# Designs tried in a protein design chat: miniprotein binders against q9f7q9. Part 21

Target 1, 364 residues: q9f7q9
Amino acid sequence: MSKKIYIGAMTGTSHDAIDISFLSIGTKIHLEYFHSIKFPKSLRLKVKKLIENNESSLSDLGTINKEIGFLFSKSINEAIGFSKIKKSSIECVAISGQTIRHEINKRFPFSMQIGDPNIVAKETGLLVVSDFRNMHIALGGEGAPLVPEFHNQLFYKARNPRIILNIGGISNYSFVKNRNDIWGTDVGPGNAILDAYCSDFLQIPFDKNGAIAAKGKVDHIELGRLLQNNFFKRKCPKSTGKELFNIKILSKKFLKKKAEDILCTLVEFSAKSIINSIHKNGHNNCDIVICGGGAHNKYLVKRISEMASNDIVLSSDLGHDVFAIESMAFAWMGYKRVSNEALIVQTSSKNVKGLLGSITKSKL

## First folded at step 11 (miniprotein)

Design s28
Fold by ESMFold2-Fast, scan of step 11:
Structure s28 (fold): chain B 364 residues (1-364), chain A 81 residues (1-81)
Amino acid sequence: as target 1 above (364 residues)
Amino acid sequence: MGDKSIKVTFETDDKKTLFEIYWEVWELALEMGYDVIVIIDGNELVVYVEAPSEEEAEKFAKELEEIAKKLGAKVEVKVEE
C-alpha cells in the first residue's frame, strides 16, 4: 500500500522559525521528514506591531495575512522540494497560522490566527486545514490546550502514567494516563523571566546551560515573595502568560543583586513552581518527560530532578524534539480532520467531541 | 549577495543526538544572528548557513564540527557558491 503523508507547519517557536513536519500515520505515528527555516525579520517586526497595538489598520491586517500565507506557501514548497516525498502522496497540510489575539475571558471569546489558507492552497496545490481554535471555542472550549490529545498518542503506555512537561516561556504539562482522556494545565514561569533578564540586563539571549545561574545563590526572601502570587493558589487546570510572568514582577531591591544570584533565584522559582504543581495535583508518582527550550538549561533540569521523586527523562531521549512535536501535532490534527475523526474538547463542565479545523482547497 | 553559503551534514543512528544538534545549531544561529535552514531526514541533519563573509561562514562551520565531535556524530562540510 502507498504511504499517506500529512504535513504540519507552525510558527511561534522561541528561535523565530517555521517548523514543518511530514508524518505517516498507521499503527504508530512516524516523523518522515522535518524542515525548519528562519522567519524573516522584516515580517516578524510587522507581526510584533500587530500583537502590541490595541488598534490596528484593517488594511495592514489584510496585507500581513496575505504575506504570512505566502511565507507558509514558500516554506512548505521548499520543504517538499528538499524532501524525497512525492507530492501525490500528501493528503493535506495543516497550518497553525500566526496568533495575533486570544481573548477567552469575555462574553464573546475568540482567537485570531493569520496566514491566508487560500494562498497556501493555491500556491502548494494541497488541501489545507486551518483555524483549529475557533471551533474549539464554539464547542465550549477555550481554544487551548490542543496538544494534550496528541501527547496521549505519542507518550501513552499502558499502566505507565506520565507527565509531559513543557518548559517554554511559561511551563505547562499534560497528564497522560488513559488513551482517550485529555488533561493539561499551565503551572507558572518557565524561561520567560530568565530570558527577559538576560536580554534586558546582560545583552545575551539566554543563560546557556544555566551556567550563570549555577554560580549563584538563591535569594530565599524574594523567592518566597514570588511564590505567594495568587496564580499559584488557583485550582488546576488553569492558564497564564507573559502578561503576568515578566520582569516587572521582580522587586527593585532584588534587581540590584549580582546576575548569578538573580538567575539562580529565577531558576529556583521555575523549578519549585513546576514540582509544587505536580505534587498538589497528586501526580508525584508519574514519570516526567521534559520538553521545550528549558530542557536544554542543564541547571534548571538538575534542580527539577533534585526536587522530584519521579523518574525524569528528556523528550530528546525518546527521539522527540519540542519543535518537531508542535508541528507534528498540527499534522496529526490535519489527519484527524480529513479523516472526519473528532478531537476531544475540554470544557468547564465536561469533555465533548468535535471536528476541529477548516478545509480549503483550490482544485477538485 | 554579500553572504557565503555553507552546507553542513551530520549523520548518526541516534535520534536523540540529531535533536541535540538541532537545538545547538539554533542556539548558535540566534547568538550570531545568522540565517539557517535545518533539515532532519532519517539519520541525517543538514544545515544550510548564510553568513556575511567567508571567514564567518568557516568559523560557524568549525563550531558546528565541534558540536558533532562532542555529541559523537559524523560531520561533512561543503562550501557552496
Scores: ipSAE 0.533, ipTM 0.833, lowest interface PAE 1.8, mean pLDDT 84

Design s29
Fold by ESMFold2-Fast, scan of step 11:
Structure s29 (fold): chain B 364 residues (1-364), chain A 81 residues (1-81)
Amino acid sequence: as target 1 above (364 residues)
Amino acid sequence: MGDKSIKVTFETDDKKTLFEIYWEVWELAMEMGYDVIVIIDGNELVVYVEAPSEEEAEKFAKELEEIAKKLGAKVEVKVEE
């Protein structure tokens, strides 16, 4: 049995899917099979309420945690069936869970992902790895982003420093220069506020190619106000989430403007947050590789390119699917955990090594 | 008689084209509100679409065929149970 398979299952927000990557790992990392399944609309709305509300029922939280667990289980089993990969070849499945809270700048920092790993272990019969973020936090890290070390594995090239910019709901980037120097940070909003505005006010899931935003004009008063948020004053590496960057940060006066102007302003907010962070950190002399769902917002990519002094390419131009990278990262982290190999955790003082992820197994 | 599944298979030697099709498929699925499964396996991208009727599923499949022609990929449509 020469090929061992590691599965990563990731919830995506930019295309409302569960992305599942099947990796074989040897001298090189190979994506053997990729499977993507629609996230049910009814369950998405329940998750949105948990994320946007400061207070929610504990009973609702418990119920939705189980529903997400069953959704992961069904999706993983379906992917295995379609893949024709023998279940006996699978060493583990690593799950992202669905993040509902990420609160780091406080006395007792925490991150909360739902999707019960006990349900996943029972329903799939596989060893499950979950909860990577809370051990990262316990070791002195920010809990996010988790992808910098995996980006180093995929994108490191001698004498070619790179920024790997992931535009999800939140934007983050990895600075890939040296194999021994793992560095990444969240920078601010990606698509989260854009998509929330489209869903809540326009009854569409997103602004296709940024076509609506492209017709508008930037509200420089609102943009200036948004860029004054205390998050942007923090030193990197840092992390954030949708609990901060959501529709509620927008002023009521701004929300009365034309949709084109609102979306144009929100694109500018994301683009400026990204470029300002890169410049503030001194990372303006290297190529930017864009991945994540935001790579498909052509107007956002155009605005980033116009503000940047860097050469910009998409990860797809380098042979990597923009949507697969995150689920591949979870598969790889699962592999590291079951191999008892430490991951590098960035802290405020120095990088440390730690075993990230909790193991759940239903069978002997 | 419930929903009908249509299988659409895209084939291309160009990995960038395959990723472009992946995005176009998800954009269309989100716009239409249909349940889809999207698979990438080697040089093939396979879409299973589940819609309220066979006619709606066939319409969606034809829109996917037009995307394939625009991007220069081979496409095959098959009706499945």
Scores: ipSAE 0.550, ipTM 0.844, lowest interface PAE 1.7, mean pLDDT 86

Design s3
Fold by ESMFold2-Fast, scan of step 11:
Structure s3 (fold): chain B 364 residues (1-364), chain A 81 residues (1-81)
Amino acid sequence: as target 1 above (364 residues)
Amino acid sequence: MGDKSIKVTFETSDPRTLFEIYWEVWELAEEMGYDVIVIIDGNELVVYVEAPSEEEAEKFAKELEEIAKKLGAKVEVKVEE
């Protein structure tokens, strides 16, 4: 009997890549194949400009939307070729798109992802699922995080409540206690400010293993100032992004300190934001499963461990690669959409159910 | 002639070692400016290296072999046409 395959393709991981997961779904979720390909530097810089400037010509925006669509298409076709998986077994490809803006606290909330699904459908010949976040928002959600229900499917254990902590540029976590209940929130910075400091001031992409930070000392005055940000006073569930957590949040006086001390302070800021959020929400005495690119920062993981009253493991220790989980989540959401199965949308009041994702196909 | 590629396969039973190899490969590729494809299949991590010359591809493969040696993984190198 042939297995049905669902593909998830995403950007915005801790390395500059398109991550592609091939999932089979039965009594268990199984990762059949994982493929990663480099995100071109020229397109990455165009995306960075859109995010930082919050403006573009309509012509430039339309053009980059098509360029990202072709990038997804090429990456997906390449992954299929390498996988040796028969194309006829593939039910759909779900794409994350590239987020360029996310604004929730306003009369007309929105989330904006680029990467034209029409290009992807035409170039791959597959049914494409896209735009998960805007229906989530329309139903009363924050549009993010999208992964809590997938984390329940992947990590639930009877009588063993778990925190699934994703450390990306922004940190978020899911609280997995009951099979059919979901709860998740963004908590604050992950690696975004750390990586921006390294890139802008040290001309390196990131602090490998947190080795530079480990040599430094915490600036408790700057740390205290950073932790007083209004975002940390908001009730969960909540969402945030690089529009808030970027290099501009740092004081000029602090930026004059040694690189070791700056990075040490920023690690402490991320670690304390994570642990304070877990404690404030009453999720004490739960195992913490770490995934996402921040898992490679050994000093950050060490600091989280030292502050936590919780046992800590990597998702890889539980049989799930730390780098694959987000693209697997998109594959699973694609599966739910083509199966006409509703996902749970977490709102400020009560959870609701809805069909997330738009379907695009180029042929019957 | 067209592009030259070398296939490097890492094998380890330790998921933390596989994770460390994954990050080291991406760091090295970015540092050297080479195009790579990284594939994970079970307990294997497979890297395809696309470089301007066979000599440069072989040098990159040797760096990947040193990564495997440091992290205790098995490594195999094959030239692809």
Scores: ipSAE 0.288, ipTM 0.722, lowest interface PAE 3.7, mean pLDDT 85

Design s30
Fold by ESMFold2-Fast, scan of step 11:
Structure s30 (fold): chain B 364 residues (1-364), chain A 81 residues (1-81)
Amino acid sequence: as target 1 above (364 residues)
Amino acid sequence: MGDKSIKVTFETDDKKTLFEIYWEVWELAREMGYDVIVIIDGNELVVYVEAPSEEEAEKFAKELEEIAKKLGAKVEVKVEE
């Protein structure tokens, strides 16, 4: 039983929100409080511009880095105020930052998250942990996914190997068989292309429950073309992002089809890429726990279930809120950093241990 | 001017139901462009919403009450000053 609270703050949710989890850590990991607040549209549009334009101004980058820092600070302070949790019991806040670049398959791999931790430390008065991905990369890792070790802590069950499938904009999964035997990989698209098609072509934010997709028919020619992407041929563990999986991957001929058929095909693309990855890695006989925003897309979950021979359950059915898992993971990684405990980093050759995250404190 | 703040509290012992309510709340907030705070604390999900008018706040609250009814959750609406 710990009296200490660890906070994780996560951006980039499929709901354009900032999710904040408050964890206590003892014999078990407990979510004490969860807070979610809107990511302002004006700032979100500035971030989108940075992601889409490699030649953006350094002045814009510096300014938006400070604005995101203030957004985290405001959101964290608001969450603390609502929580009734004593600020003196808070050991640290771990922030995801906002990813604007993730480039691994190159001579000098890097990942760039913005959200100035100095602003967060000053404005909250808390110890801040940030920048988990660049040390992961420096140690020979892919910088993503970061969640597999946390999945191992939450979901390990003796003699019951599990797949923990996170369906975000990009899908990733963790293979949980033995305690502290850490394995995870990105698998391909989740909701990113689906949501981009809805917002750009249909003027709606997303396909609620996959209802539009469920009325359509799969374009098997386009599906086959999409599944031949070189990313799917890479060896795991591997990572990817919206730089690859976005609407530009779709053929112009395919985009002329009716919305129901396009969305049906994109659901099938996500579902097949997930199941193909699991099969390719030899994880065929493992139960699947689904989390992330895509767990709400009932048609997508149905298609995954129909392709899998596994027992499938939502993480919420196990008492975990599907949107909280990643912010909880950041809180837990903050706990590890403050405790001076190494995290396991998967590399191309062997797992190594590393101390992930940069610590920032203010003098106030 | 004319902005109204409302607090909607959902209560259920079913975590899957809280997940579905969380999703429905954010869907409505995204469609309407409203600023919301969503809190999960134990078996409760609490929504604070700031709407441009009393009429819009009441409309949002009514849609949240319909979500609760559909999903079998208890719901309480309170106007915050």
Scores: ipSAE 0.633, ipTM 0.866, lowest interface PAE 1.4, mean pLDDT 86

Design s31
Fold by ESMFold2-Fast, scan of step 11:
Structure s31 (fold): chain B 364 residues (1-364), chain A 81 residues (1-81)
Amino acid sequence: as target 1 above (364 residues)
Amino acid sequence: MGDKSIKVTFETDDKKTLFEIYWEVWELVEEMGYDVIVIIDGNELVVYVEAPSEEEAEKFAKELEEIAKKLGAKVEVKVEE
């Protein structure tokens, strides 16, 4: 029998790409192949408008949902074609979809990812696993972060408690102390507001290495205002999204400041949100492993290091690509779903077990 | 779609170096707006460039070669029709 392969496909938030991981799973998780394809700029702009605007037409939503489905399909098929992996060995593809809304603190909490799994199943001919977040919510969870159990599988080490800090658009971390004792939380903004400011006001995709931010001065008045957001007062574990942490959170007065000061303040906002959360949860004496695109913002990493009492390493120092971990996590969750194995869902009271992900297939 | 594509292969025994090349490639891609595929397979990172023009494809390949020199990786460039 050939080795069974599980594919995870996600939209990269750290760079404009579709990231695709091919995993084999046994006693150890192996990344067999990694493939990344550029996200089309025109489609990215349509998605950005859906995320930033409170109102959008249902027709536009439906159309973009199909366009993202075709983008995933094309990307997955190209990745399989470039790989040396036989299609017959592939058990499933798990897709992240593109998150456009995540609203938890309300009577009817929901999370919305687009990328029609019916299109993906039809175009690839593969069993597709999607929509992990809404079952997580239905079971009493926050819908995010989904990675803590995967982090536990990948990073657990006896007598070496670790914080696995993912700095994407939103920052989240997992506390890995005991095997199968699953704990993680969103902490606040990562790169989302930084990148939106660069794109909207400077006509650049991001602040390379945080070089612009490093020249500036923190606006302590705006920083204090931003840190008063009700999200930071909520008990962990908790979740958030770009519908809260986007350019519109910034005051008009602050936006009149020079770019260096604005970006310096936004780096401080992300760094302080991260460290305050770690301290509030009592996780002060653990090594911090950084992954996600924020790992490459050298000024942000420097500010986190200066605020933290913890030793800081990059996941790449431990043999794991900082960008591959999330797509690997989706592949692993797809594996769990098709194996009919429950994932651990953190709730406000206790952890529960559930089957996360919806299965779509176009053929027997 | 372009008439020609360029394949650039980076090779190093150091996985950390491959991850750093991966990041540098994506920084360059976002800044310059090229359509690319990036693959990590064993000790190799492969970049396929869909050329907007021959001139731009050659320019992009040259910048990828500079990344390889900066990070100490071996690099090979091939033009594919």
Scores: ipSAE 0.527, ipTM 0.831, lowest interface PAE 1.8, mean pLDDT 86

Design s32
Fold by ESMFold2-Fast, scan of step 11:
Structure s32 (fold): chain B 364 residues (1-364), chain A 81 residues (1-81)
Amino acid sequence: as target 1 above (364 residues)
Amino acid sequence: MGDKSIKVTFETDDKKTLFEIYWEVWELMEEMGYDVIVIIDGNELVVYVEAPSEEEAEKFAKELEEIAKKLGAKVEVKVEE
């Protein structure tokens, strides 16, 4: 009867926030409202320790899972209040959870997101959709990236093939050439190692505009070593996470260099990972649309542009907020799940269809 | 008595300007360590922040006004008790 609203809530990989998109979906997808709330620093530090450490207390894990659930709940309720959108028009909220592990190249592949959906369902009173990645994996997929089908919906243009490059903590891209021909892959690090170095060694959250990196020199010996990682030898589509691409991958000798040189090398590592993947997949003759938080690192974007033979634009140049796209994708996936519509899952052999996401309700 | 609530509204017809303001705001908030809410609704970007003092609220408002001036957006600041 009234316009139906689907909410997507995602933890930002490029800044300390929860991003929340409110979509209406008809013949076209419309972003009705976008809301961002600060991720508390104390909770951020707890999450960082879970990601970086091989071992953690099960008690700490359980506690942080509940804390993240309350953070999503608070953020969603505040967003609804500020939006002036009637709660009765909301069909569901889809949550990304906070990824702490993503391990695919093993006998029993898994992906682990925290943020208890039971807390979210109870505190918001809404139908919650969560855990999109583990069904994707069960169906033979990589669990990531989840955005390629959504990118196809937003960015498809007849006779204009496009690469939609999302630079988060991890970089991924979608190849958009034909309607409903869904293809995407993770390519390697985005901002994760850059931001971790800034936080751990410089006591700043990130390198604003890549200004520190721009003053440095590339350590091509360390760069060459980093680019030999086994992940880059795997065939696409493939996925990865911060459990692989974090500060621990860096050599002790390299960490003794000046900050400008370290950050310059890490920008080059991200840029080369991206461009090498595009070239290895034969997508070098397509326009590149950049989105995600890394789009704001002007030095990184400059380095990508200098290495690419492609025309490069930001998604904002096409009228789409670079920050909202991932949370919009979660809202759209929530819509698909509650509509009992299958999503396309890329596998090593062929694309299959599946219902992604687990539904949690606290009431009838 | 300590904390001061501040609401800053940026208005522009240029979506690209709104997105640039969003990042400038987040960069500033990360550097200052404030808890912040950022909203994009139509042609407005709204920032809500709790500042620990009136002096810090005024500093924050000034920085946001400079962002608006640099990027050509209209800005309105409201300090709430």
Scores: ipSAE 0.386, ipTM 0.772, lowest interface PAE 2.4, mean pLDDT 86

Design s33
Fold by ESMFold2-Fast, scan of step 11:
Structure s33 (fold): chain B 364 residues (1-364), chain A 81 residues (1-81)
Amino acid sequence: as target 1 above (364 residues)
Amino acid sequence: MGDKSIKVTFETDDKKTLFEIYWEVWELAEYMGYDVIVIIDGNELVVYVEAPSEEEAEKFAKELEEIAKKLGAKVEVKVEE
């Protein structure tokens, strides 16, 4: 009679928001309700400093962890209040947390998301699922991307292999060919450096449709230098984050150039990172479905299309919300965790199965 | 201080149109520096905006009405207190 609802709450979209998806899951996955709320500017600046700096006090880290927990709590409660969905029908809320570090290529790999799940559980009264990445890493995975299995559920089509390209701050893609063969990788920057440049140097949040970038010329010297980063030499599946791909990777000489040329070069950097990864992995002969915030950057999409030998479509052309897919994936992963169903973890040798996500409850 | 909240409801049966409205609304709000809540529920997209004055609220509402007109969606604007 009534549907069970699973909530996913995610930060890290290009429009500085917390995106919240309410899913019902049965034979098909349905997005019942979507809610997006502004991430406060003051808190975003604290997070940005934490991501960009190698040193921070443990007290600052602890404090910001609690502030993010309260932000998730307030946003989730607001979304429930605005929805017509009864709280009693909600099985769990899965939170992405805010990633501040992601370091895999080292003896003790780790990923750090902040947003205290204890605060979220207490303030919402819901069962909370969090910290999907550290169990993924413990099982031999890269901790990211987490979306390939969800993409397989949503986009698999018999005899039609697809690339599902998510252009967030970081770009990642899933290769969807067989229902039981789960594969995905981070490829490099998406919008993170573009948006940081716009915010820090132009006092605008982003380059609407890539209009500024479209007027510029590529700096091939800086582009070549950026593409030599050791991340691009690693074998897939691999992962990365904004701690690597941020404004600090740009040379001082490059930053003296015209804004149009800088943004043009950064669009080319993202587009080449994406297409080079697809080609290197041999995934040349299938459609590319674009989702994530980068889908709205028409110049970036144009450059990807010009470099690709693939047909390009938006996920909206296939009936799926471009902006909601990432928060939907978290809702679905929450569903898997509370159902005690294992997710597939890609490793350097073979895929394994694991229960991803930590459960926090404030009450029975 | 008398900050004015506006509620704008867009309605269309075309999901692609809702997605385009979503991006246009967020782009406008970010460039203007306004705090927004954007909701998608079935065939409706609802925007709640806190604007610093009545004049700003009216200007923002007109911009949102133009987005709806350009993209072929129905629109209803209410100034909430």
Scores: ipSAE 0.541, ipTM 0.840, lowest interface PAE 1.6, mean pLDDT 87

Design s34
Fold by ESMFold2-Fast, scan of step 11:
Structure s34 (fold): chain B 364 residues (1-364), chain A 81 residues (1-81)
Amino acid sequence: as target 1 above (364 residues)
Amino acid sequence: MGDKSIKVTFETDDKKTLFEIYWEVWELAEELGFDVIVIIDGNELVVYVEAPSEEEAEKFAKELEEIAKKLGAKVEVKVEE
């Protein structure tokens, strides 16, 4: 009998790509294969408009939901075709979807990911697991971050409490101290505003190594204004999204400054948000393991290190690809769902257990 | 789709080096405007890219070979039609 494989497919990486991880799960979790493919620019622009505009067409939403479903399907089929993994050994594919809304601090909290799982199930012929966030919310959770329990599985080490800091578009971290003691929170901005500024104003995808930011000076007035956002006043665990942290929060006066100064200020905003969150939660005496695309912004990592009282390493220093961890987490959550094993949901009062993810299949 | 294709395989036992190659390859592909597929499988990183011309494919291959040399990884380049 061959080993069972679980696939996770995720959008929203710093590479503007779809990342696909193939996991085997036994006594340890192994990344058997990783595949990354570019997200088409035209489709990405349609997604950006959905995220930034409060009044989007329902017809556009429905159409783009189908287009993203086909993009996931094509990417997954391509990854399977390139892999040395037998399709018959694949138990499921778990998809992140593309998040377009995440609104928790309201009467009827919700999270919306697009990428039609019916299309994915039909086109791949695989069992699909999707929509992890809305059951998390229904059970009293924040819908995000979903990765803390997976981080515990990968990074727990006896007598070495650690913070697993994921710097994606949004930054989040997990506090890993005891086996099965699950705690994590969104922090605030990661790369989303930095990358949006680079794309929209400099016609580059990102600030390579933070080299432009490193030449600039912090605008302390704009930084102070940005740090007054009500999200930072909420108690952890909490969640947020790009609909709150995007280019539109920047003042018009600030956008007239030199690119170096703007990017320097935005790096400081992300770094200060991260360190302030860690300190306010009492986690300032723990090692920090950095993952996600922000790990490659050397200036951002340097600023975090300078503000931190903690030792800092990259997840790659521990044998784990900084880009693969989130798609691996989705594969693992798919495994939990098809195994009928509950995940731990953090709430404002006490942790509860729940089955996260909706199952879709097109055939027996 | 009618473009010249290349396949570049990097091999190293040092996972950190492999991840550094992943980033350098992706940055180079973005700079050149090429669509790329990047695969990590064990101790190998494989890049598939479509280039508009043979000259551009050769230039890309040379840049990737230089990245491998700088980071101490084994590299194999294969130009495919």
Scores: ipSAE 0.406, ipTM 0.780, lowest interface PAE 2.3, mean pLDDT 86

Design s35
Fold by ESMFold2-Fast, scan of step 11:
Structure s35 (fold): chain B 364 residues (1-364), chain A 81 residues (1-81)
Amino acid sequence: as target 1 above (364 residues)
Amino acid sequence: MGDKSIKVTFETDDKKTLFEIYWEVWELAEEYGVDVIVIIDGNELVVYVEAPSEEEAEKFAKELEEIAKKLGAKVEVKVEE
């Protein structure tokens, strides 16, 4: 008896990785294999320039789109090789793509992920599912977050409502109360600005355990300015990205402060964004389950805990790998797409159902 | 010739320990500027290390062994030429 395998591949967080999950799906969802490979620094720099610039050449965009497609292809093929999982048992690979722009509060909302699925399909020989966000937007959604329905599959517990808080570059959370209903929102920055400051100014990838931030003092003037951003005034569910939450939102005067104070302020900014969102949405009487890269920032988790009234645990405390959940979500969404099963799309008025993801195949 | 590869295997029944090892590996990889592949399969976490020199790869593998000792995980190191 062979299990059917669904692969999810996503671009990484503070560790600059491609994360790949192999799921079997039956009455339960099982993570059969997890693989993580480094995102090349040269390509990461090209992506950063696309995200931070309002204008880029179409030639650069087209070229980088192909390079990301080859990166996904190489990473997926390596993961399959290392996994010893029989390729014939693989039903599809779902890819996140690399988001370079996400704009929803406008006449023609859009989200742009690069990573050419034609390259991935050709190089892997697998059925590829991609571009989940643009159909979500077309159906009246915000294009993000995509994980709430998957969080519901993993974390629902009768009479125990939970907040599943994913701290990536951007923070988002799912409110898990009813098994067959979903609610989720982006809340603001997670690690994106923290990691960008560390990389750009300190020549380190991130602040391990928040040890540098823990020595500093909050700049309440800059914090207050940052928290007044129009994004925080929008009604949930809502979405955002690194095109808004990057180093350029910081004032020049603030950047002259010592590193400890800057990082302390940025931790407070992420923590307050998270807790304020939870409170404003009326979800303050719930346990918080943390996943994503930010779970490892002990000072950030401490600050969130100090502001929260409820118990905080890591998803690993509940038997689910904190680092794998998002790539697992993509695998599961790929499974839904190839099964022709609709996903729930949150809109401003009423949830709708739709088929998310575009299918690409190079051969029969 | 390509870079030499070292395989480090961690084993523990405690999923929280595997989580902590995962983060420590990526932190050290960025600090040392080495390329890694990190795999989780059941109760095992496997790291493949490629570095510019055998000395750097061995040094990195020793740091991973110390992480295993600190966190109470079993560790096995194998050099692959």
Scores: ipSAE 0.528, ipTM 0.841, lowest interface PAE 1.7, mean pLDDT 87

